# VHH binders against Putative glutamine amidotransferase MTH_191: the designs that were tried, part 13

Target 1, 304 residues: Putative glutamine amidotransferase MTH_191, of Methanothermobacter thermautotrophicus (o26293)
Amino acid sequence: CGIAGVVYKDGKLHSVGADMTRMLHALQHRGPDSAGFAIYGGLGLEENDYLLNIEVKDKPGLLDMVKETVELVSPIGSDEVIPSVENHIIYRCRITLESFSQLKPLIMDIDSIDDVIVLNGSHSFEMIKDVGSVLEIADRYDTWSKKGTHAIGHTRFSTESIVDRYHAHPFQSYIIPDITVVHNGQITNYWKIREPLERKGHIFETNNDTECIVHYVADKLASGYSLEEALEQSVKDMDGPFSYIVGTPQGVGIAKDQLGLRPGVMAENDEVFAVASEEVSLREVMDTSEVEQISPGEVRVYEI
Below, E stands for the ipSAE of ESMFold2; O stands for the ipSAE of OpenDDE; V2 stands for 0.75 times the mean of E and O plus 0.25 times the DockQ between their complexes.

## First folded at step 2 (VHH; framework vhh_vobarilizumab_d1)

Design v15c (from v15 with Q102R; at its last look DockQ between E and O 0.03; V2 from the best seeds 0.00; counts 0 for: pae O 14.3 > 2, grease 24.3 > 24.2, placed apart)
Fold by ESMFold2, look of step 2:
Structure v15c (fold): chain B 304 residues (1-304), chain A 119 residues (1-119)
Amino acid sequence: as target 1 above (304 residues)
Amino acid sequence: EVQLVESGGGLVQPGGSLRLSCAASGSIFSIYAMAWYRQAPGKGRELVAGISSGGSTSYADSVKGRFTISRDNAKNTLYLQMNSLRPEDTAVYYCAARIWERTGYFDYWGQGTLVTVSS
């Protein structure tokens, strides 16, 4: 698997969708895959608005049921249907909530509908994840045109059959708003990390170790840790060969386990900070004359 | 927009106790994650304890079992109960608050209160 991140330091809108598309394509190998993007800073929603991103099986009446469920909580603003593969559509709609605390309960209500899965809900970033190659997904969602301040992304290539959209990276936590993670590797002590979070009342939707990472980081942030402090603590608490990138509305963070076996490189100039699993990906967004390997146990944070 | 005011610092003997308070004004206190930080003379600022808006707590290893963070949302007040104090706990203690908004987060800091542990 391959992971990448890019941050523009000036806090202005740049073509990060195009950047991330090129970075992920450079990481992509052969065979059927999945890819995912979290593109921050360009969504442009009003203060109380959120974008819901919903996978719906393409059958009569089902989308109407989804809309009815949403409309119990919020009028639907703009919306969009994006055709996808395997007899599914992706339904996106803008909603207005009185507080962030209404978002997860609404997601759970929509998820209760058979053949419907909420991929995410967000305010400051757009999540794009689907099955297919990076270029197929880029064309389907027009990632080339997406603007923002920073982005993270993931491409998966595996001998596993049929990768579903929900379990593709990025993963998101709703403990706090708009926190995402992309991950390469394994958390070998994930139960020791997961159990305290469950005892605090946090709900895990999957058995995926990447979900464990995003909830861990979000919980630390919610407890008053800075992003850097949360990532530093994660390296102390988590075992296994891993590298991950976390996205927040303020920027990105990178962490690598203490053994440091997963590849990872980063580089920075006056305009851009970039990180990727491989140097070929970095070279898509900057001159790599000063490429730095991510050291064992290293944590790095860039906030705009 | 939000003001945090610490109190309860002072001089105490090793092994003694102090209770710090942080009074918050402005926006709704109950939605903030709150924390205590400290800064010893000539050293960097470090996290001591944190408490989420939902009441979950975390502690630095150096204070686990000795310090207790708590909040009273009805009084808009954060507390730090400090027991078994040691000379190494001497520092200026700061109250901090974090709120997540739709486009990011904002941190607010108090002015600090001095705790001196000596004989």
Scores: ipSAE 0.000, ipTM 0.335, lowest interface PAE 12.8, mean pLDDT 85
Fold by OpenDDE, look of step 2:
Structure v15c (fold): chain B 304 residues (1-304), chain A 119 residues (1-119)
Amino acid sequence: as target 1 above (304 residues)
Amino acid sequence: EVQLVESGGGLVQPGGSLRLSCAASGSIFSIYAMAWYRQAPGKGRELVAGISSGGSTSYADSVKGRFTISRDNAKNTLYLQMNSLRPEDTAVYYCAARIWERTGYFDYWGQGTLVTVSS
């Protein structure tokens, strides 16, 4: 799979949706794929507003059940239906909550409905992930027009894992607001990493190692670590081949395993900080003369 | 503010059963997750079982197949059904709830209830 991230240093809105689409397309190979985006800074939501992304099977009455479930907790301010593949639709709605702590419970309630899966809930970023090619997904969701300050993205090949929306990257943790991870690799000491988090009271929803990564980083941040410190500690604690990119409301970071078993490159100039699996992805947003290889065990972070 | 009060602890014979309860009050609708922990004499506190808001459960390996965590939202009560109890299960059992408050998460704990497994 391929991963990418981009940050505009000036903190202004840029065409990061288009940029990330090009970056991911450069990494994509032929075949049945999935792709995903986390685009930060462009949603412009009011305080306590959240955007939900929900996969719903296209059968009579099911969407109504979803809406009714949401309305028990929050009025729906705005919504849209995006046609998708395999007799499913993507339902998006804007809601208002009294606190961030209400988001996860609501998500779990919606998930309890048969043939319904909540993809995510967010305040400061837009999640776009689906089955298909990068370009197909970009067209379906109009990713080209999405503005933001920074973004991360992922493209997955069918030979690596199950191709579906739920398992597509990015993964999000709800330990803290609006943290996402895209991942290339495997954590071989998964349970060793997971158990301490569970002892702290964190509940895992899957056995996916990418979820473990995002919970790990989120927990560190919640404990007072900087993003850089959190990533550095993860490299020390986690075993196996991996490269992953984290998105937060403040910026982007990349971590490479101690042995450098998965690829990672970075480029930076006065305007842009960019990271990716391959240099060809970076070339989409900046001059290749500025590209550097990330060393084994190294992390790179940029926060606006 | 969330308050948690445990009950149901006591003395039981090996192989016996107990059911612990945790009554939650306050802003309980904002709870991210709940769990049972235990602390044996001279040992650290350890996770026994956890439950998400949607009902997803997790168990320590030592209690899998014997203990069951559940929640009754209508009664605002968390339960731990403990079957086939062993002497090594002797501990003070604590109810815990985690919520997000403004800029970080906060953990609420009960005072604990003692479970003694002895012949």
Scores: ipSAE 0.000, ipTM 0.200, lowest interface PAE 14.3, mean pLDDT 90
ESMFold2 (binder alone), look of step 2: mean pLDDT 81; pTM 0.826

Design v15d (from v15 with Q102Y; at its last look DockQ between E and O 0.03; V2 from the best seeds 0.00; counts 0 for: pae O 15.7 > 2, grease 29.4 > 24.2, SAP .673 > .668, placed apart)
Fold by ESMFold2, look of step 2:
Structure v15d (fold): chain B 304 residues (1-304), chain A 119 residues (1-119)
Amino acid sequence: as target 1 above (304 residues)
Amino acid sequence: EVQLVESGGGLVQPGGSLRLSCAASGSIFSIYAMAWYRQAPGKGRELVAGISSGGSTSYADSVKGRFTISRDNAKNTLYLQMNSLRPEDTAVYYCAARIWEYTGYFDYWGQGTLVTVSS
């Protein structure tokens, strides 16, 4: 797997969709893959508006049932159907909720429909994740045109199976708004991290260790930790060879395990911070003599 | 807008106890999380304890089992009960609040209250 992140320090809109597309393409290797993006800062939603991102099997009547379910809670604003592969469409719609706390219950109601999976709901970022090559996904969703302040992304290197869209990175937690994670590696004490979170009432939808990471970080933030403090604690609590990048509406954070066996590089200039699994990816958005290896146990946070 | 005022600091002997309070102006129900931080002389500010809007708590390893964070929503007040105090707990203690406003969170800080632990 490959992970990447880019942050523009001035807090203004930049072509981060194009940046992330080039970074992930440089990480992509032979064969069919999958890719995922979280693009922050450019979605431009009105107060109390959210974007739902829903995978719907392409069969008669099903999309209408999805719309009916959404409309029990909110009128549908703008919407869009994006044709995808494997006999599915991606349905996106803008909705209005009275509060963030209504989002997860609505997602669960929509998820109860057979052959329908909510990929995410969000306010301040756009989630794009699908099967295919980076360039195929970029054309399908027009990632080249997406603007934002920062982005994180993930691609798989293997051609051994098509990744389920729902289980692709980024992963999101709804413990707090708009937090995402992309991850490379393995959390070898996953069960010891997950069990306390479940006892607090946090719901896990998968057995993927990346979901464990995003819920852990979200729980720490919800408990009063800064992002840096949450990441520092994660390096102490989590075992295994891992690197991850977390996205929030304010920026990104990166953490690397204390063994430091996963590759990772970062660089920074006056305008941008970038991080990637491989230097070839990093250099798609920055060329500098100051490329740094991410140190064992290192935590880094860039908030706008 | 949130305003935070700490109180309850003072001089205490090692092994003693102290209870800090943080009075918040405004509705605490709009606050996503609250926390206590401390800053020892010549050192950086560090998290001591945090509490979510729903009451979930977290503690720094150095204070776990000795300090207890709590909140009283009816009084708009955050507390830190500090037991078995040690000289290394000497610091200015700050109350902090995190508010989720539209697309992100914003931190608010009090001015701090001094805790000195010495014989």
Scores: ipSAE 0.000, ipTM 0.409, lowest interface PAE 10.5, mean pLDDT 85
Fold by OpenDDE, look of step 2:
Structure v15d (fold): chain B 304 residues (1-304), chain A 119 residues (1-119)
Amino acid sequence: as target 1 above (304 residues)
Amino acid sequence: EVQLVESGGGLVQPGGSLRLSCAASGSIFSIYAMAWYRQAPGKGRELVAGISSGGSTSYADSVKGRFTISRDNAKNTLYLQMNSLRPEDTAVYYCAARIWEYTGYFDYWGQGTLVTVSS
């Protein structure tokens, strides 16, 4: 799979949707599988507003049931239905909650509905992940027009895991607001990492090691670590071949395993901080003369 | 970790006023509710006032009309405006926060601030 991230240093809105689409497309060497985006800074939601992304099977009455469930907690301010593949739709709705603490319980309630899966809930970023090629997904969601300050993205090959929207990257944790991760690799000591997190009360929804990573980082941040410190500690604690990119409302970070078994490159100038699996991805947003290889065990972070 | 620190307590004459503050720090993104409790000498801890994340307030009957609870979310600070204080209001006042943490709600407490109402 391929991963990428981009940050505009000026903190202004840029065409990061288009940028990330190009970056991910450059990494896509095979047919359509899945791709995903986390685009930060351009959602423009008011305080206490959240955007829900929900996968719903296209059967009569099911969407209504989803809406009714949501409305028990919050009025729906706006919504849209995005047609998708395999007799499913993606339902997006804007809601208002009294606190962040209400988000996870609501998600759990929605998830309890058969043939319904909450993909995510967010405040400061837009999640776009689906089945198909990068370009197909970009067209479907009009990713080209999405603005933001920074973004991370993922393109997946079918050989790595179950091809579905729920398991597509990015993954989000609800330990803290609006943290996401895209991952290339495998955590070989997965259970060693997961068990302590579970003992702290963190709930895992999958057995995907990517979920473990985002919970790990989120937990560290919640504990007072900086993003850089959290990533550095993860490199020490996690085993196996991996490269992953984290997105937060403040910026982007990349971590490479101690042996450098998965690719990772970076480029930076006065305007842009960019990271990716391959240099070809970086070339989409900046001059290649500025590209550097990330060393084994190294982390790179940029926060606006 | 969430930390709550009370301030504003002290000695005041009957009929006087005090404003208590509680500064919250740490992982406070998931605060559900906050409250003030008090414990007088020889008595149990009792609820004084509570405020939900949505701003709904509740008061003990003994303080209704005299005390006002409020919260500044931007400053992550809880307040208790205490007016028309009485000797029976003498107590250690504790700040409490109910926070969603992963699997449920958990309560955090401050160390307390002493309020003494005496002539």
Scores: ipSAE 0.000, ipTM 0.201, lowest interface PAE 15.7, mean pLDDT 91
ESMFold2 (binder alone), look of step 2: mean pLDDT 82; pTM 0.829

## First folded at step 3 (VHH)

Design a01 (from v15 with S58D; framework vhh_vobarilizumab_d1)
Fold by ESMFold2-Fast, scan of step 3:
Structure a01 (fold): chain B 304 residues (1-304), chain A 119 residues (1-119)
Amino acid sequence: as target 1 above (304 residues)
Amino acid sequence: EVQLVESGGGLVQPGGSLRLSCAASGSIFSIYAMAWYRQAPGKGRELVAGISSGGSTDYADSVKGRFTISRDNAKNTLYLQMNSLRPEDTAVYYCAARIWEQTGYFDYWGQGTLVTVSS
């Protein structure tokens, strides 16, 4: 798997979709099975508006059931159907809710429909994730044209029997608005991390390490930690080998386990903060002959 | 905007107890995640304990079992009950409020209260 993140420091819109596409394409050798993006700052949604991404099997009546389920809770503002592979479509719609706390219950209602999976719901970022190569996904979703202030991304090699859209990175938590995680590696003390979170009321939908990381980070942020503090505590609590990147509406962070067996590098100048699995990814967004190796147990964060 | 004022610091002997309070004014207290931080002489700022808007708590390893964070939303007050105090707990203790929204986060800090643990 390959991971990447990029932040433009001026807080203005840049071609981060194109940037992330190039960064992830440079990492394609690390994972050919699926790819995903979280692109922040470009949606421009009103305060109570959210974008849903829903995977729907392409068969008669099913999309109508999805729309009817959504319309019980919210009018549909704008919507779009994106054809995908294996007789599936991605249905995107903009909805309005009274509060963020209503989002997860709506997602659960939609997920109750057979052959329908909600990939995410968000306010400040656009999620794009699908089966295929980076360039195939870029063409399917037109990532080249997407603007934002920052982005994170992932290219996946699966050792699991499941190679599907839901298990592609990024993963999102619904405890804190709009945090996302992309991850490479393993948490070897998985249940030691998961069991306390379950006691606090976190509901796990998979046995995936990436979901465990996003629950952990969201829990720390909800408990008053800064992003940097949450990531610093994670490298003390979690046994690797892993590296991961977190996206928030405010910026990007990367964490590397104490053994340092999974790669992670960064480069920074006055305009850009960038992190990735490999140096070739960083060179797609900035000119540099020097890059900084992220040390074992090290955390780096940039917030706008 | 929210304003935070800490109280309850002072001098205490090793093994003793203190209760710190943080009074909040301005914004609605109940929606914030709250935390206690400390800064010892010659050290950086360290998170001590946090509590979510829902009341879920989290503690630094150095204080687990000795300190208890709690909140009273009706009084707009955060507390830190410190038991079995050690000389290494000597620090200025700061109250912090943080809220994560779709647009990012906002945080607010108090001025601090000094805790000295010595014979």
Scores: ipSAE 0.580, ipTM 0.842, lowest interface PAE 1.9, mean pLDDT 89

Design a02 (from v15 with S58N; framework vhh_vobarilizumab_d1)
Fold by ESMFold2-Fast, scan of step 3:
Order: C-alpha cells, then structure tokens, then sequence
Structure a02 (fold): chain B 304 residues (1-304), chain A 119 residues (1-119)
C-alpha cells in the first residue's frame, strides 16, 4: 500500500486533487487494487449540509429505496449517480441535518438496506474511493479538477482475496467531524487497542486495522487531545509495523511506529508540507532535493 | 466561546490528595471535550487527562490509576481528583476545552492553578 498527504500552507484553494492524483500514481506499484482520496476545503457546503457517498448494487428499486430512506430525515438538495464497476453505482447526495450527531444514525439506517453500503458522510472533505487504478478513478470522478487546501490519499494492495470499496482507504470516524485515516502496515496488538474502545461505545464495522486507528485517534481527539498528542500516544500504545496519515479540517499528521519498517518521508518548503511512502511521490508536488526520512516512532503534523 | 477558571491548587505533602475544579462560563459546557494539562517549570505543557462530552476518559501513563477526571454538566464544572501525589506532579495545572466543528477545532484555556507537592 502507498500513502500520501499534501498541505498548502496559505490555507487557500489549490489544485490538490491533481496533486494527489500525481502523488498516488507515483505509488501505483504499491497498490493496484483500489485507491482513495480525502480532499479538504473544496466542497463549499453550507454549515448544516453534508455529502453522502453510497455504494448501491445496480438492481431495480434499490436506488429508490435509498432515496426514500434519506428523505425521511432530510430533503435531497442535489444528487448524482456515478457508474462504477461490477454492476454497482455510487450515489452521491447533498443533505441537511440539524447537527453532526444525526449523521451516523442516518448512515446506519441506509446501511441496513441489503446490497447498499454507505462509504462516508462528510461536510469539509470530499471522499473518493473505488476499485481500480489511480488513473481509472481519476477519470471516473474527475479528481484532476478538484480544489482544496489539503488532501490525503491511498493506493491499496489487498493482502486478502477480497478487494472492495468499503475496505479502501480513507476510513472515517463519526465521533469527531471529518477525520480520516490512510494506513500502511499492521497493528499486532489489535485487540488490546480495540477492546477498550468498544467498552467506551465505539462501534466497529470491520476487523480492519485502519478502522481501529481512526477510532483510536478520534477517541483521543474527542477527549481533548491535540492531533499531535493523539498521534504521539498512538506510537506508544500500538505495536507495528505501520505508518499512517490522519486528515482533519485543520490539516494533516503522519505517525510511524517504533520499528520503523514501513516507509515514510516528508518534504517541506515555504508553500507546501508533504508526506508520503516514497520520495517519488513528493517529487510530484515540489523539488525534493531536501527529503527527510521520518524516524521510527516519529510524528509530524501540519495544521493550517 | 468558553471561559475557564481553575481552582483547588495548593501545597500538599507527598502521598496526599487534591481536587482541582474548573468552572466554565459563556457557552454550553456539555458539548465540549475537556482536558487537564500541566506544565512544570522549564518544561512544555503535557496532557494529564481528557474527557469527552459523552464522559469517555483518557489518562497519561504517568497518572493512570492515581488521578480521576470527571465532569458535572449541571454545574458546568470539570474536576481532577489527584491521589497518591508525588513531587514530580508539581506543576501549574490548566483546564482546556475543545470543540471539533466541521471547519476545524476551537480551543479555550484557563489561567492555571499551581500544585506543589513537597514536604
């Protein structure tokens, strides 16, 4: 798997969709099976509006059932159908909710429909994830034209026999608004991390390490930790090997486990902060004559 | 916006106990994540304990089992019960409130209360 993140320091809109597409394409050798993006700052939604991305099997009546379920809670402000592979579509709709706390219950209601999977719901970032190569996904979703202040992304090589959209990164938590994670590696003390989170009320949908990471980070942030503090504590608590990147509305963070066996590099100048699995990815967004290796156990964060 | 005022600091003997309070005003307290930080002379601020709006808690390894964070939403007050105090717990203790919104986070800090653990 390959991971990447990029932040423009001026907090203004830049062509981060094109940047991330190039960064992830440079990492395509690490993961041909699926790819994903979280692009922050470019959606321009009103305060109480959210974007849902829903995977729907292409069969009669299913999309109508999804729309009816959404309309019990919110009018649909705008929507579109994006054709995907394997007789599936991605239904994307804009909705309005009274509060962020209404989002997860709605997602659970939609997800209860057979052959329907909610990929995410968000306000400040656009999630794009699907089966296929980076360039196939870029063509399908027009990532080249997407603007934002920062982005994180992932290319996936499935170590199991199943490749699917839901298990593609980024993963999102609904405890903290608009936090996302992309990850490379394994957590070897998985149940020691998961069991306390479940006792606190976190609901896990998968046995995926990346979901465990996003729940862990969200739990720390929800209890008043800074992003840097949450990531630093994760390196102490979680056994690797892993590297992961967190996206928030404020910025990007990267953490590398104490074994340091999963790659992570960074480059920074006056305009851009960028992190990735490999130097070739960083070259797509800046002159990388000054690349830093992220050390075992090291955390780096940039917040706008 | 939230305004935070800490109280309950003072001089205590090793092995003793103190309870710190943080009174919140100016906004709805119950929606905020709350935390206690401390800063010893010549060192940076470090997180001591945190509590979510729903009551889930997290503790620094150095205080786990000795300190208890709690909140009383009816009184708009955050507490830190400190037991089995050690000289290395000597620091100014700060109350912090944080809210994660869709555009980012906002945080608010109190002025701090001094805790000295000494004989």
Amino acid sequence: as target 1 above (304 residues)
Amino acid sequence: EVQLVESGGGLVQPGGSLRLSCAASGSIFSIYAMAWYRQAPGKGRELVAGISSGGSTNYADSVKGRFTISRDNAKNTLYLQMNSLRPEDTAVYYCAARIWEQTGYFDYWGQGTLVTVSS
Scores: ipSAE 0.533, ipTM 0.828, lowest interface PAE 2.2, mean pLDDT 89

Design a09 (from v15 with S27F I28T I31S; framework vhh_vobarilizumab_d1)
Fold by ESMFold2-Fast, scan of step 3:
Structure a09 (fold): chain B 304 residues (1-304), chain A 119 residues (1-119)
Amino acid sequence: as target 1 above (304 residues)
Amino acid sequence: EVQLVESGGGLVQPGGSLRLSCAASGFTFSSYAMAWYRQAPGKGRELVAGISSGGSTSYADSVKGRFTISRDNAKNTLYLQMNSLRPEDTAVYYCAARIWEQTGYFDYWGQGTLVTVSS
C-alpha cells in the first residue's frame, strides 16, 4: 500500500486533485488494486449540506429504494450516478441535515438495504475511492480538475482477486466532522485500542486497522487534543508496524510507529508541505532533493 | 459571542486540592468537547484533560489519577477537580471549547485562572 498527503500553505485553492493523482500514480507499484482520495476545501457546500457517496449494485429498483430512504430524512438537492465496474454504480447526492449528529443514523438506514453500502458522508471534503488503477479512477471521477487546499490519498494492494470499495482508504469517523485516515501497515494491539473505544460508544463496521485508527484520532480530537497531540499519543498507544496520514478541514498529519518499519518521507518549501510512502511522490509536487525520512515514533503536522 | 469564564484558581499548599470551574455561553454546550490546558511561566501551553460531548475523558500522564475533568450540561459548566497538587502544577489554567462546525473546527479559550502551589 502507498499513502500520500499534500498541503498548500497559502490556504487557497490549487489543483490538488491533479497533484494527488500524480503522487499516487508514482506509488502504483505499492498498490494496483484500488485507490482513494480525500480532497479538502473545494466542495463549497452551504451550511448544513452534506455529500453522500453510496455504492449501489446495478439492478432494477435498487437506486429508487436508496433515494426513497434518503428522502425520508432530507430533500435531495442535487445528485448524479457514476458508472463503476463489477455491475455497480456510485450514487452521489447532496442533502441537508439539521445537525451533523443526524448523519450516522441516516448512513445506517441506507446501509441496511441489501447490496447497498454507504462509502462516506462529508461536508468539507470530497471522497473518491474505487476499484482500479489510479489513472482509471482519475478518469472516472475527473480528479484532474478537482481543486482544494489539501488532499490525502492511498493505493491498495489486496491479497484477494476482488477488492471491495468500502475497505479502500480513506476511512472516515462520524463522531466529529470530516476526519479521514489513510494507512499502511498493521496495528498489532488492535483489540486493546478498539475495546475502550467501543465502551465509549464508537460503532465499528469492520475489523479493519484503518477504521480503528480513524476512530482513535477522532476520539482524541473530540476530547480536546490538537491534531499533533492526538498523533503523538497514538504512537505511544498503538503498536506497529504502521504509517498513517490524517486529513482534517485544517490540514494534514503523518505518524510513524516506534519501530519505523513502514516507510514515510516528507519535504516542504515555502509553498507546499508534502508527505508520502516514497520520495518519488514528493517530486510530483515540488522540485527537491531535500527529502526527510520520518523517524520511528515521529509525527509531522501542517495546519493552514 | 462564545464566552468561557474560568474561576476557582488560587494559592494552595503542596498536597492540597482545588476545583476549577468554567462557565460557558454563546453555544450549545452539551454538543461539544471541552478541555483544560495550562501554561507554566516560561513554557508553552499544554493539554491537561479533555472531555467529549458524550462524557469520554482523557488526561495528560502527569496528572492522571490526580485530576478529574467533568461537565454539567444543565449548568453549561466544565470542572477540573485537582487533588494532590504539586509545585510543578503551578500554571495559568485555561478552559477551551473545540466547536466542530461543518466547515472545520474552532478553538475558543477563556482568559485563564492562576493556580499557585507553594508553601
Scores: ipSAE 0.000, ipTM 0.231, lowest interface PAE 13.7, mean pLDDT 85

Design a10 (from v15 with S27F I28T I31R; framework vhh_vobarilizumab_d1)
Fold by ESMFold2-Fast, scan of step 3:
Structure a10 (fold): chain B 304 residues (1-304), chain A 119 residues (1-119)
Amino acid sequence: as target 1 above (304 residues)
Amino acid sequence: EVQLVESGGGLVQPGGSLRLSCAASGFTFSRYAMAWYRQAPGKGRELVAGISSGGSTSYADSVKGRFTISRDNAKNTLYLQMNSLRPEDTAVYYCAARIWEQTGYFDYWGQGTLVTVSS
């Protein structure tokens, strides 16, 4: 698995979809089976608007059921169907809710439909994740044309014969909006981290370590921690080996466990802050001879 | 259909050992994290040990150093090796998994296996 993140320091729209596509393509040797992107700042949604990404098996009547379920809660402002592999489509729609608290119940209602899975719902970022190589996904979703202020991404190697879209990175938590995680490695004290979060009301949908990380970070942020403080505390609380990158509407952070066995590097100049599994990824977005290895137990954050 | 079937419980004297097994079927076992919980008479359920899909392990403080959780993905089986057993370890032991299916997410539990540590 490979992980990458890039932030443009001026807070303006840049071709971050193209940047992240090149960064992840440079990491393709780490994971050919699936790839994912969270691209921030480019959606331009109005207040209270959200974008849903819904995986739907391509069979008669099913998409109509999904649309009807959404329309019980919100009019559909715009929508599109993206063909995918394995007899599935991705349905994307823009909706308006009275509050963020209505989003997770709506997602649960949609998920109750057979052969339908909500991949995510967001306000400040666009989620793209699917089965295939980086370039196949880039062409399918047109990541090359996507603009934003920052992005994070992931390439996955799966030992499973079936690679599914929902379990691809990035992962999102719904305790607070728009927090995403991409991750490489393992959390060795998984259940010690998970159980307190479940007691606080976090709903875990998988047994993946990455979901545990995003719930943990979201919980800390909801409790008043800064992103840097949340990541610093995670390194103390979570046992590795891991590296992970968090995306928020304000920026990007990377954390490495105390053992430091999973790779992580960073580089920055006046225009860009970038982090990745390998130097070759960083060179896709800047000319640099000064690359820093992120040390065991270290966190690095850039916020616009 | 997802099934978790525990075995290996029994009566053992203090200081003895037991190995619990949980045979899993109906899902891709290697993809999911698994756990052992226990419930002593008159008490709530508590986590004993967990193992991630990648093989990383965690333990409750009360059993650390005495119990070992492991998995055999080729056999779709979860194990708990219990050494240096104490009367306080007497409980029904459950294996647990949360399995994603396209209709939603479901928590699956085994039927439990009784472990009694006495005289």
Scores: ipSAE 0.000, ipTM 0.142, lowest interface PAE 17.4, mean pLDDT 84

